# VHH binders against o75319, part 10

Target 1, 181 residues: o75319
Amino acid sequence: GNHIPERWKDYLPVGQRMPGTRFIAFKVPLQKSFEKKLAPEECFSPLDLFNKIREQNEELGLIIDLTYTQRYYKPEDLPETVPYLKIFTVGHQVPDDETIFKFKHAVNGFLKENKDNDKLIGVHCTHGLNRTGYLICRYLIDVEGVRPDDAIELFNRCRGHCLERQNYIEDLQNGPIRKNW
Key: E = the ipSAE of ESMFold2; O = the ipSAE of OpenDDE; V2 = 0.75 times the mean of E and O plus 0.25 times the DockQ between their complexes.

## First folded at step 27 (VHH; framework vhh_4orz_3)

Design w1 (at its last look DockQ between E and O 0.90; V2 from the best seeds 0.00; counts 0 for: pae E 3.1 > 2, grease 24.6 > 24.2)
Fold by OpenDDE, look of step 27:
Structure w1 (fold): chain B 181 residues (1-181), chain A 119 residues (1-119)
Amino acid sequence: as target 1 above (181 residues)
Amino acid sequence: EVQLVESGGGLVQAGGSLRLFCAASGFTFDWYTMAWLRQAPGKRREWVAFITDSGDTRYADSVKDRFTISRDNAKNTVSLQMNSLKPEDTAIYFCARYYEDYEGYFDYWGQGTQVTVSS
């Protein structure tokens, strides 16, 4: 059935906007069918996501979903006004160049098309932490020229949780710059 | 107990075709993304193809347009149709379950099936 992802309850549902960027990270929202397995206060639906974003006086302009499943929620559960992009990203391992490229391309495209607003790029994997954090940091490092440790610190602070995967951290800190285009 | 059993491997000439099968049991098959991976001698294991619970597919660049992954949820099987095989496709091919609920990793593997492509 619809199993609650492991440790999903342990993570804050939504982070904060990363200052100086258009990024916000969150854990995967779960569709209504998961609610029966959750306490009311643990529930985090697509609707809840948007409510929480609004509470921060922000607005989502794009959602990038890094998970490799469609069972958590459906794009149809999202407002039609917010584009949804799936970038299948295998966990536990450093994303490959193609995945990184897809992410960068999506972000750059969004920024190009949304110069006239301040809408956010919402990024999530299952927990909105490791895969999410890596790709956001990778973008900041490779595209924005941010120092790796600064990018990581910024993400961790804003997400409210620290990147956990040493291989991700190591690659961000010491790995090669990846092609941007 | 989760089980994955591959079949269909063999020896083929370059340009030939093979169809691999994986029979899954011991879990709710239709909830899981499944994948084929391969490992050539002296090389790292690499993913070849994914098929999600919703039927979306993804392929490694090296096999795009040549390989096709599919699944039959009624039979708990995942298949890999391999066309236009090349010697560099020679490897042990593994069926694997992808477990997204724990940040996404391959948590179960089959024993593998040998695919050999001769020049």
Scores: ipSAE 0.772, ipTM 0.903, lowest interface PAE 0.7, mean pLDDT 95
Fold by ESMFold2, look of step 27:
Structure w1 (fold): chain B 181 residues (1-181), chain A 119 residues (1-119)
Amino acid sequence: as target 1 above (181 residues)
Amino acid sequence: EVQLVESGGGLVQAGGSLRLFCAASGFTFDWYTMAWLRQAPGKRREWVAFITDSGDTRYADSVKDRFTISRDNAKNTVSLQMNSLKPEDTAIYFCARYYEDYEGYFDYWGQGTQVTVSS
């Protein structure tokens, strides 16, 4: 199936860089085979992603894909050579500690290898909102010591949509700090 | 109508092996990521292994290197080879379909097949 993800059209394609971080969030880009089911103004392909990042005067240095499928696009469909990492992240539930650790490890590794540039980490799930927002905020809270409400507000403002899943919000606000090792 | 039917469960001695099968029908099977999950008595259901539409796999740490998930898109089946079984692997094992199009979750489940590993 070339099904358009449920409610995918309702979300802005790409957010804005989160100030003071290397993160930018976006919804899953859809390869050209999906375009027959989309109006021209609704299209958001891998090429469109890179164009929109460039329009913001930014450059992607890593894409972290949180989905469990390659149906939407394949890494080889990306218009530029950029590191791509898939971190299988089950939705609708707070990500498990293994997933959180893998995300932290990937981000920390990127920051170490990219200390001499200002390239961004692009993170997406299906909508670029709930799983994406949770993991970005969890990183900011656990690794960088950001207050939960500040992390959530920053993500919501820069993504252009508020986190929706109450169990994620509750865990970020009131849940335990996760280990960084 | 989506149907997932598990089979291959049973009683096995610790250190033994079993192979589970899941027959899928009512949907375009090779477009979906499939999973095995398990639920021991009195415990919450936990995922065990995933296999994506492109054949990539992921395993829970507790079963890594002992279990192998595979799929046969021509027969619409998912299999779980379980080696070096331990008593803690005792559970009802469920085949599930993963629905990524709405933020990723398990939207259809089989009825489960019992695996019992005795000491």
Scores: ipSAE 0.343, ipTM 0.687, lowest interface PAE 3.1, mean pLDDT 90
ESMFold2 (binder alone), look of step 27: mean pLDDT 85; pTM 0.859

Design w2 (at its last look DockQ between E and O 0.75; V2 from the best seeds 0.00; counts 0 for: pae E 2.5 > 2)
Fold by OpenDDE, look of step 27:
Structure w2 (fold): chain B 181 residues (1-181), chain A 119 residues (1-119)
Amino acid sequence: as target 1 above (181 residues)
Amino acid sequence: EVQLVESGGGLVQAGGSLRLFCAASGFTFDYYTMAWLRQAPGKRREWVAWITDSGDTRYADSVKDRFTISRDNAKNTVSLQMNSLKPEDTAIYFCARYYEDYEGYFDYWGQGTQVTVSS
């Protein structure tokens, strides 16, 4: 359907590239059918996503979609040059090891194949905040060896919004490192 | 009013089969991902299978290749075909609606249907 996700309007459409990484987080773009329920300035379509990325003088090399729905937009709405990866991720709860592994594997694969460029990994859930932030931070912590608080701070600053779910924060700060392979 | 009503549970012998049904009403069914979850005595509720609004399916490792989730949008139903049942599959099985719009969570549940698998 065309229901606007709750609080979707409250979040910045696109964050900033996380310095020292290839990550950029954004809220879910909504296909054209949602526009009738939005003010013009509230609209954020797949096209708008790419325009905003361009405005930052960046380029997307991969989109990782963490939502459990296909009603927001279709992969066909994206340029063919940008691969789209769906990783079904349940909200509100800490992602399981399989989900974390899939995310890490996707990121590592991308980095391996894109050593010759500076294209970004775009990650989003519905709001591009909690699930998105957790998995990005989990990667930075487990794979890059970043201190948990530094990872969280970096994500929050770049996304323009702070992780909200205490269970996510707690797991990042105090939870075990997950297997990378 | 959103309603989910499960049926099809019962007692079966190990190796047997059951088909569970969930009848949904009160919402635009085809817009939502639906799931089956189960809760065994003394255990936490666990997800069993997902079927998205686009028809993609996911299964818990414990039920892969044995269970099949499907949906009929015309009838507003979601089904779970359960084959090669094991005693460890004994649980109350719940049909649930997944609500992605609020960061993704199960917002509605049925009353559940008991599945008992005897050895």
Scores: ipSAE 0.458, ipTM 0.775, lowest interface PAE 0.9, mean pLDDT 94
Fold by ESMFold2, look of step 27:
Structure w2 (fold): chain B 181 residues (1-181), chain A 119 residues (1-119)
Amino acid sequence: as target 1 above (181 residues)
Amino acid sequence: EVQLVESGGGLVQAGGSLRLFCAASGFTFDYYTMAWLRQAPGKRREWVAWITDSGDTRYADSVKDRFTISRDNAKNTVSLQMNSLKPEDTAIYFCARYYEDYEGYFDYWGQGTQVTVSS
């Protein structure tokens, strides 16, 4: 069964590029088979994702998928020119150090290989909010030295929704700085 | 009623092998990603291996190349083949169901089965 993820309809499909960064966050796109359960204005497919990015005068250079399932869309539904990386990230809890390291490693690798362009890293989980926001903010804090409150405010404003899970917020604000590995 | 029942734990000497099983009931098994996690004395519970609804697998670095997760959708089971066991693998092993549709979390757990690896 193709169940619409809980509360998925409540979130804006795609955020705005986070100024001063290479990040853009979005909720998981849903392939055509889900559309039978959606009003036309609620649809957000892989094609819709790329159309919305183009409408912002931006281009994706990498998609990082934080979900632990293959049923929402297939990587083959994405243009083959856009690299796709799945980083299995458990929700409801602060991501473990291995997950944080893999995310940082992927971002650093992308920035190195894309230093001569301005393409974006698209990051999503199911809602593009809690897991996505945590890892983006963790990167900005640990790697780029952004103050926790500034990282959170930037993410919230650009995503169009505030981080919701208190354990994530607490860890970002008061938790340890993680080394890059 | 969702139930996950682990079996196959026990005592084994270092270098040996053991196969864990998790029998699932009360839900549409092949819809869900399933996992094995473990908890050693005095440590946090850590994930060991995942198998998605599509059959893709992922392993913790500490068990990579030694453990194999698999699922049998006809029998509603997930299993963990553990080879080249080390004393550090001693733990209670839990089978868990992962629910991605609400921000991804383990929503059901088995009772756990003890694995003890002696030198």
Scores: ipSAE 0.416, ipTM 0.719, lowest interface PAE 2.5, mean pLDDT 91
ESMFold2 (binder alone), look of step 27: mean pLDDT 85; pTM 0.858

## First folded at step 28 (VHH; framework vhh_4orz_3)

Design x1 (at its last look DockQ between E and O 0.93; V2 from the best seeds 0.77)
Fold by ESMFold2, look of step 28:
Structure x1 (fold): chain B 181 residues (1-181), chain A 119 residues (1-119)
Amino acid sequence: as target 1 above (181 residues)
Amino acid sequence: EVQLVESGGGLVQAGGSLRLFCAASGFTFDYYTMAWLRQAPGKRREWVAFITDSGDTDYAKSVKDRFTISRDNAKNTVSLQMNSLKPEDTAIYFCARYYEDYEGYFDYWGQGTQVTVSS
């Protein structure tokens, strides 16, 4: 079955570009087969994602999918011109160092290859909030030297929802500094 | 009711191999990502390998290239082939079901099977 992720309807589909960064966060898009369980205004397909990004006068240059499933949509549902990368990220717990390293490596690779354009890195998990917010904030803190509270505030404002999981917030604010390489 | 039953554990010499099996019942097996985790004495439980509903795999760095996870959807089984075993692989190994629809977590575990690797 194509079950709607729990509480998925409660979250804004797409956030806003995070100023001073190349990030935008969104909840997982759901392929058309899910739509029989959704009112028309609740739909958020891969096509809807790209339409909403265009409405913001932005362009995605990479999608990082943090989920451990291909059930929600297939990479084939995305324009072939947009790279797709899956970084498996276990939820409910602070991502391990290997996962954080993979995310940092992917972001830095994108920034080097895209230094001459303004395309965005789209990041999502199921809700585009906890795992997504943690990894984006971890990157900003460790790689760009942003203060933890400033990174969290920026993410929360641009996503339109606050990070919810206390263990993520605690690790971002007070946890160990992670190696970047 | 959801049940996960592990088997295939035992005592093995370093450098040897074992194959673990997990028999699943009570749910739509093909829908779920499945995983193997382990817990060594005095350590927290850690994930070892994942296999998604679509057959994609992921491995912890410590076991990559030595362990292979696979699934048989016709038999509702998950397997873990463990080669080139080291004493550090000694642990209780758990089969687990991963539920992505609620931000990704393990919602059911088996009882575990002991793997002991002697030097």
Scores: ipSAE 0.648, ipTM 0.826, lowest interface PAE 1.3, mean pLDDT 92
Fold by OpenDDE, look of step 29:
Structure x1 (fold): chain B 181 residues (1-181), chain A 119 residues (1-119)
Amino acid sequence: as target 1 above (181 residues)
Amino acid sequence: EVQLVESGGGLVQAGGSLRLFCAASGFTFDYYTMAWLRQAPGKRREWVAFITDSGDTDYAKSVKDRFTISRDNAKNTVSLQMNSLKPEDTAIYFCARYYEDYEGYFDYWGQGTQVTVSS
């Protein structure tokens, strides 16, 4: 059957909007079939995601899913008004240039199409931390010109958890800028 | 015990085709995303193709439109159809299990199968 992802319970379900950006990170919501394996207070469904976002007086305009599975939830579990984009991202290793490019392209495309609103780009992997944090920080560094340490600090503060993977941190801090387009 | 056994490698001329197979055992096959990776001489191991538990596929740019990954959950197999092969595709090809539940990593590998593409 379906298993709760390892350490999934350890992370806050939803972070805060990153000030000065349209990004918000969250851990993967789990569809109803997972509820039987969770305490009520541990449950975090797609519906719960949207409720929590609304509680922050925000609105999701796009969901970017970085996982290599559809086991956790289905795009059909999301409102039709919120586009869903899968960007397959291998974990534990620094994303390759193609993955980074896809992410940047998606974000820039969204921003061009959503200049007239303040809707958020929701990004998640399994925990909404390492892969998610890397790509968001990579964008801020490469595209927005944010200092690496500032980007990392901002993400960590807003997500409520710190990036854990040293290879990600090292690449963000000392790695080369990735080509934009 | 988790086992992944590759087969189907060999020598082929440029422009030719080859089909690799991976037989999986020792785990709930349909739960896992599966992948093919390759390692060329003197190069790092790189992922080539993914196929998720739901059947979605992903390919490295270098093999896109030439390679096709597929799976048969009834037989616990994953395959890689390689067309229009190039000398640059020469490598040891590995079948791997991808474990998304732990932030996504390759937790098991096969022994690999040699693919050699001659000019």
Scores: ipSAE 0.888, ipTM 0.934, lowest interface PAE 0.5, mean pLDDT 96
ESMFold2 (binder alone), look of step 28: mean pLDDT 85; pTM 0.860
OpenDDE, look of step 28: ipSAE 0.879; ipTM 0.933
ESMFold2, look of step 29: ipSAE 0.542; ipTM 0.766
ESMFold2 (binder alone), look of step 29: mean pLDDT 85; pTM 0.861

Design x2 (at its last look DockQ between E and O 0.89; V2 from the best seeds 0.00; counts 0 for: pae E 3.0 > 2)
Fold by OpenDDE, look of step 28:
Structure x2 (fold): chain B 181 residues (1-181), chain A 119 residues (1-119)
Amino acid sequence: as target 1 above (181 residues)
Amino acid sequence: EVQLVESGGGLVQAGGSLRLFCAASGFTFEYYTMAWLRQAPGKRREWVAFITDSGETRYADSVKDRFTISRDNAKNTVSLQMNSLKPEDTAIYFCARYYEDYEGYFDYWGQGTQVTVSS
């Protein structure tokens, strides 16, 4: 139950807010039970997540978890004031239309309800990169009308790591627009 | 060695029910999300249902409210109760282990069990 995900240590814990958006991506925080397998400087807990966000003078308003496991951390590890949403998203393959729609719906709902603040939408999968990057970029492309290459570049720059999966990149660049409703 | 062995498939009339079983061995079962997938003739393999390590479930729209996935960690088994079966449910059904730690993919599969639903 306390196995560190592969390559988890290779990624920056938290990216930067994406300019012009309310998105911030991060790798999955790990609950306390994982700390015994990590050096102190490698630890990244739910508490650490919020501390790092605050260090950027930002505030999380929503966390979207794209993983298919509960072993990394529990929603109870998060502040009660921050909604937690799980959107089950299978890795390695391009998310299906239902998953894309769920993500868009969640984002749009949040923006509608949070017009009076500047709280961020935190999105993560295991590494906070491929699934996370795809869905964020898909939203920017389909909903905000951003050019695919601009969306990808923006995400990569802000996350501090580049999308790695070619099928994701190809779908973003050349794939069809997905329904927003 | 990781092993997944499906059972319970067979021939059933439309509207009937079947219960599939998957026996898992060779790994710490309770730590893994498990899934059922199916492949009909001439079609791509599709996921049918997931059950996470914590017991949360997800279903494909095509089987929602008809199928129920469950797991028994004490016996290292995952099951799929299939009710109100339709001819469109005819397929080979596979039990699979989902591995989230490597960006989430199915890393082990069983040999599958044939489910045939007649009109």
Scores: ipSAE 0.730, ipTM 0.879, lowest interface PAE 0.7, mean pLDDT 95
Fold by ESMFold2, look of step 28:
Structure x2 (fold): chain B 181 residues (1-181), chain A 119 residues (1-119)
Amino acid sequence: as target 1 above (181 residues)
Amino acid sequence: EVQLVESGGGLVQAGGSLRLFCAASGFTFEYYTMAWLRQAPGKRREWVAFITDSGETRYADSVKDRFTISRDNAKNTVSLQMNSLKPEDTAIYFCARYYEDYEGYFDYWGQGTQVTVSS
């Protein structure tokens, strides 16, 4: 693995906690082997992720990785105390119903098990924007009853970047509510 | 030039087995997640199985426990063992390369190999 993901440097590493939710979004952290292609200020490792979360006075209780590779980092690079879940999510197209259901199930399970704390669910794809934003917004719309435009605005503001893919935006705004079961 | 060439398709009776092969060339095969997808007559393409660069696998619910994806990095091949075949498995099967570095999509496809399952 030597390739820096396309446009990865263009995105803020970590967003802010989305108020009223347990979500925080970030771009994929890159293990040490990528750093020879990065200036020191461009580095964003798994360790850097946890340092940035701590700087916000937050704590991760789950990481959901939406990518179809382990080339970027290994689960073993994460603290053993933070559960890690991979939900393979094909990009560039609206995620299928099975993927949406798996995401909802994982979030609901986390919320039940973490009812007595305030830990966050960290979600990332490659850039922490399109697949990540879609699934978070889909959850807020379908499960929490948030109005589509409000979910999108909240995500965009807290991520620090706007959702880019028009088909995702159109599906969130005008598509059917998906089943929660 | 990236090339993916499928083979091994054909006619089989329901309950039978078939093994598909995909020969890959023109790229560093071991760096990429690979997939099998299929397209039934009049239907949209659907993914069937993935195998990551590290060998982890994922299957569509409709084929779990019946199909097995595997890879041979020394031979640059991906295989799909299909057991307990059903008429619903009739489709053109495509080998595809998954490109995660630009937000994850299938950037190269084979021409496909026909699988027909009769009852």
Scores: ipSAE 0.359, ipTM 0.694, lowest interface PAE 3.0, mean pLDDT 91
ESMFold2 (binder alone), look of step 28: mean pLDDT 86; pTM 0.865

## First folded at step 29 (VHH; framework vhh_4orz_3)

Design y1 (at its last read DockQ between E and O 0.92; V2 from the best seeds 0.79)
Fold by OpenDDE, last read:
Structure y1 (fold): chain B 181 residues (1-181), chain A 119 residues (1-119)
Amino acid sequence: as target 1 above (181 residues)
Amino acid sequence: EVQLVESGGGLVQAGGSLRLFCAASGFTFDYYTMAWLRQAPGKRREWVAFITDSGDTDYARSVKDRFTISRDNAKNTVSLQMNSLKPEDTAIYFCARYYEDYEGYFDYWGQGTQVTVSS
């Protein structure tokens, strides 16, 4: 059967909207089959995700899933009104240029199509921290021209947890800007 | 004990084909995303292809449309069909287990099988 991801309980379920952006990061929601392995207060389902977003007076317009699995939840568990996009992203290593491009393209596409609203781009990996934080920060740095340290600080503050992977941090701070095509 | 055993490597001319095979044991195979990695001489190990627990696939840009990864959960096997091989595909190929529950990393891989593509 399914197992609770390691350290999953240690992270806040949902971060805060990043000011000046339409990004919000969260840990992976877990489908109902996981509930029997969790205390009630630990449960975080797709439904809980949307409820928590609503509590922040926000609305999700897109979910980007960075994981290499479908066992955590199914796209069918999400409201039909919210598109779901998988961008496979290998963990523990800096994402390759293609992955970065896919992410940027998805974000830009969303922003172009959603100019008339203020819906958020929800991004998650397993913990919604390292892979998630890197790609969001990479976007802010490469596309929006944000200073690396400012992007990292903003993400950390809003997520409620700090990026943990030194290779990610180093690449964001000192690595080259990636092509936007 | 987790075991991954690769086979099917060899020498092939450019434009040729090979099929790699991996036999897995010692763990719940259908729970894990599996992958093929490769390491060319003087280069770092890189992922080539993924196949998730649900059967979704992902490929490195360099091998996309030429390589096909597949799995058989009943037999605990994963395969890599390699077509239109190029000299730059020369490498040791590894079958690897991908562990998403710990932020996604390769926690086990086999001894590898040598693939050599001659010009």
Scores: ipSAE 0.909, ipTM 0.947, lowest interface PAE 0.5, mean pLDDT 96
Fold by ESMFold2, look of step 33:
Structure y1 (fold): chain B 181 residues (1-181), chain A 119 residues (1-119)
Amino acid sequence: as target 1 above (181 residues)
Amino acid sequence: EVQLVESGGGLVQAGGSLRLFCAASGFTFDYYTMAWLRQAPGKRREWVAFITDSGDTDYARSVKDRFTISRDNAKNTVSLQMNSLKPEDTAIYFCARYYEDYEGYFDYWGQGTQVTVSS
């Protein structure tokens, strides 16, 4: 069976738009088959995601899914007008340079294609925190020139939870700038 | 008890082929993404190929188009077909189980099988 991801209930479903960026982070939505294992107030489906974004007066223009599975929801659960991109990202370790490059490329492509609107890039892993926060912050640092501590503070505040993994934090604060191309 | 047992390694000449097998037991195999990783002498362990619970695949750039990962959920096996082998592919190859439900990591490993590619 479908198990609820560990500690998933402990995280806020959706963060807030990060000011000055096009990013919003959230935990993985769970398709309706999971709802038998959840109290009504614990549910967070793909539809719930879209409703919560609309409640913030925002609109998703891209979802970047960092997980290595299709068990949680399927792309078919999303509206056809919202592009979906899976960037397989190994957790518990600092993402490799290829993964970082793929993320930067996807974001830059989105910004080019969406320069005439204000739609958001939604990014999630399982919890929408560690892998998600690392890649968003790496982008802000390497591409936008944001100071590491400022990127981390912005992400933590807008996600509603602090980055937890020290190896990610250390790499963001003290590691090398990664190539953008 | 979770077990992952690799086989099929050996000595092969450059340009040759090998097929690795991993027999899995002690868990619900088709629930998990499975992977092959390798560790060359003096180097860090690196991932080579992934195959998800749904059969989607991902490959390291260095092996793309030469290696093919596959799985047989009826037999609880994962395989790695390695074609056009190069001396740089010499390593111990490990089968691993990937656990996405806790932020994605490798939670069980096989003992590994040696692949040696000679010039």
Scores: ipSAE 0.647, ipTM 0.823, lowest interface PAE 1.3, mean pLDDT 92
ESMFold2, look of step 29: ipSAE 0.623; ipTM 0.815
ESMFold2 (binder alone), look of step 29: mean pLDDT 85; pTM 0.862
OpenDDE, look of step 29: ipSAE 0.870; ipTM 0.930
ESMFold2 (binder alone), look of step 33: mean pLDDT 86; pTM 0.864
OpenDDE, look of step 33: ipSAE 0.877; ipTM 0.934
ESMFold2, fold request of step 34: ipSAE 0.557, 0.528, 0.556; ipTM 0.761, 0.764, 0.774
ESMFold2 (binder alone), fold request of step 34: mean pLDDT 86, 86, 86; pTM 0.867, 0.867, 0.866
OpenDDE, fold request of step 34: ipSAE 0.897, 0.908, 0.903; ipTM 0.940, 0.946, 0.943
ESMFold2, last read: ipSAE 0.594, 0.531, 0.489; ipTM 0.798, 0.776, 0.735
ESMFold2 (binder alone), last read: mean pLDDT 86, 85, 86; pTM 0.864, 0.862, 0.866
OpenDDE, last read: ipSAE 0.906, 0.900; ipTM 0.945, 0.941

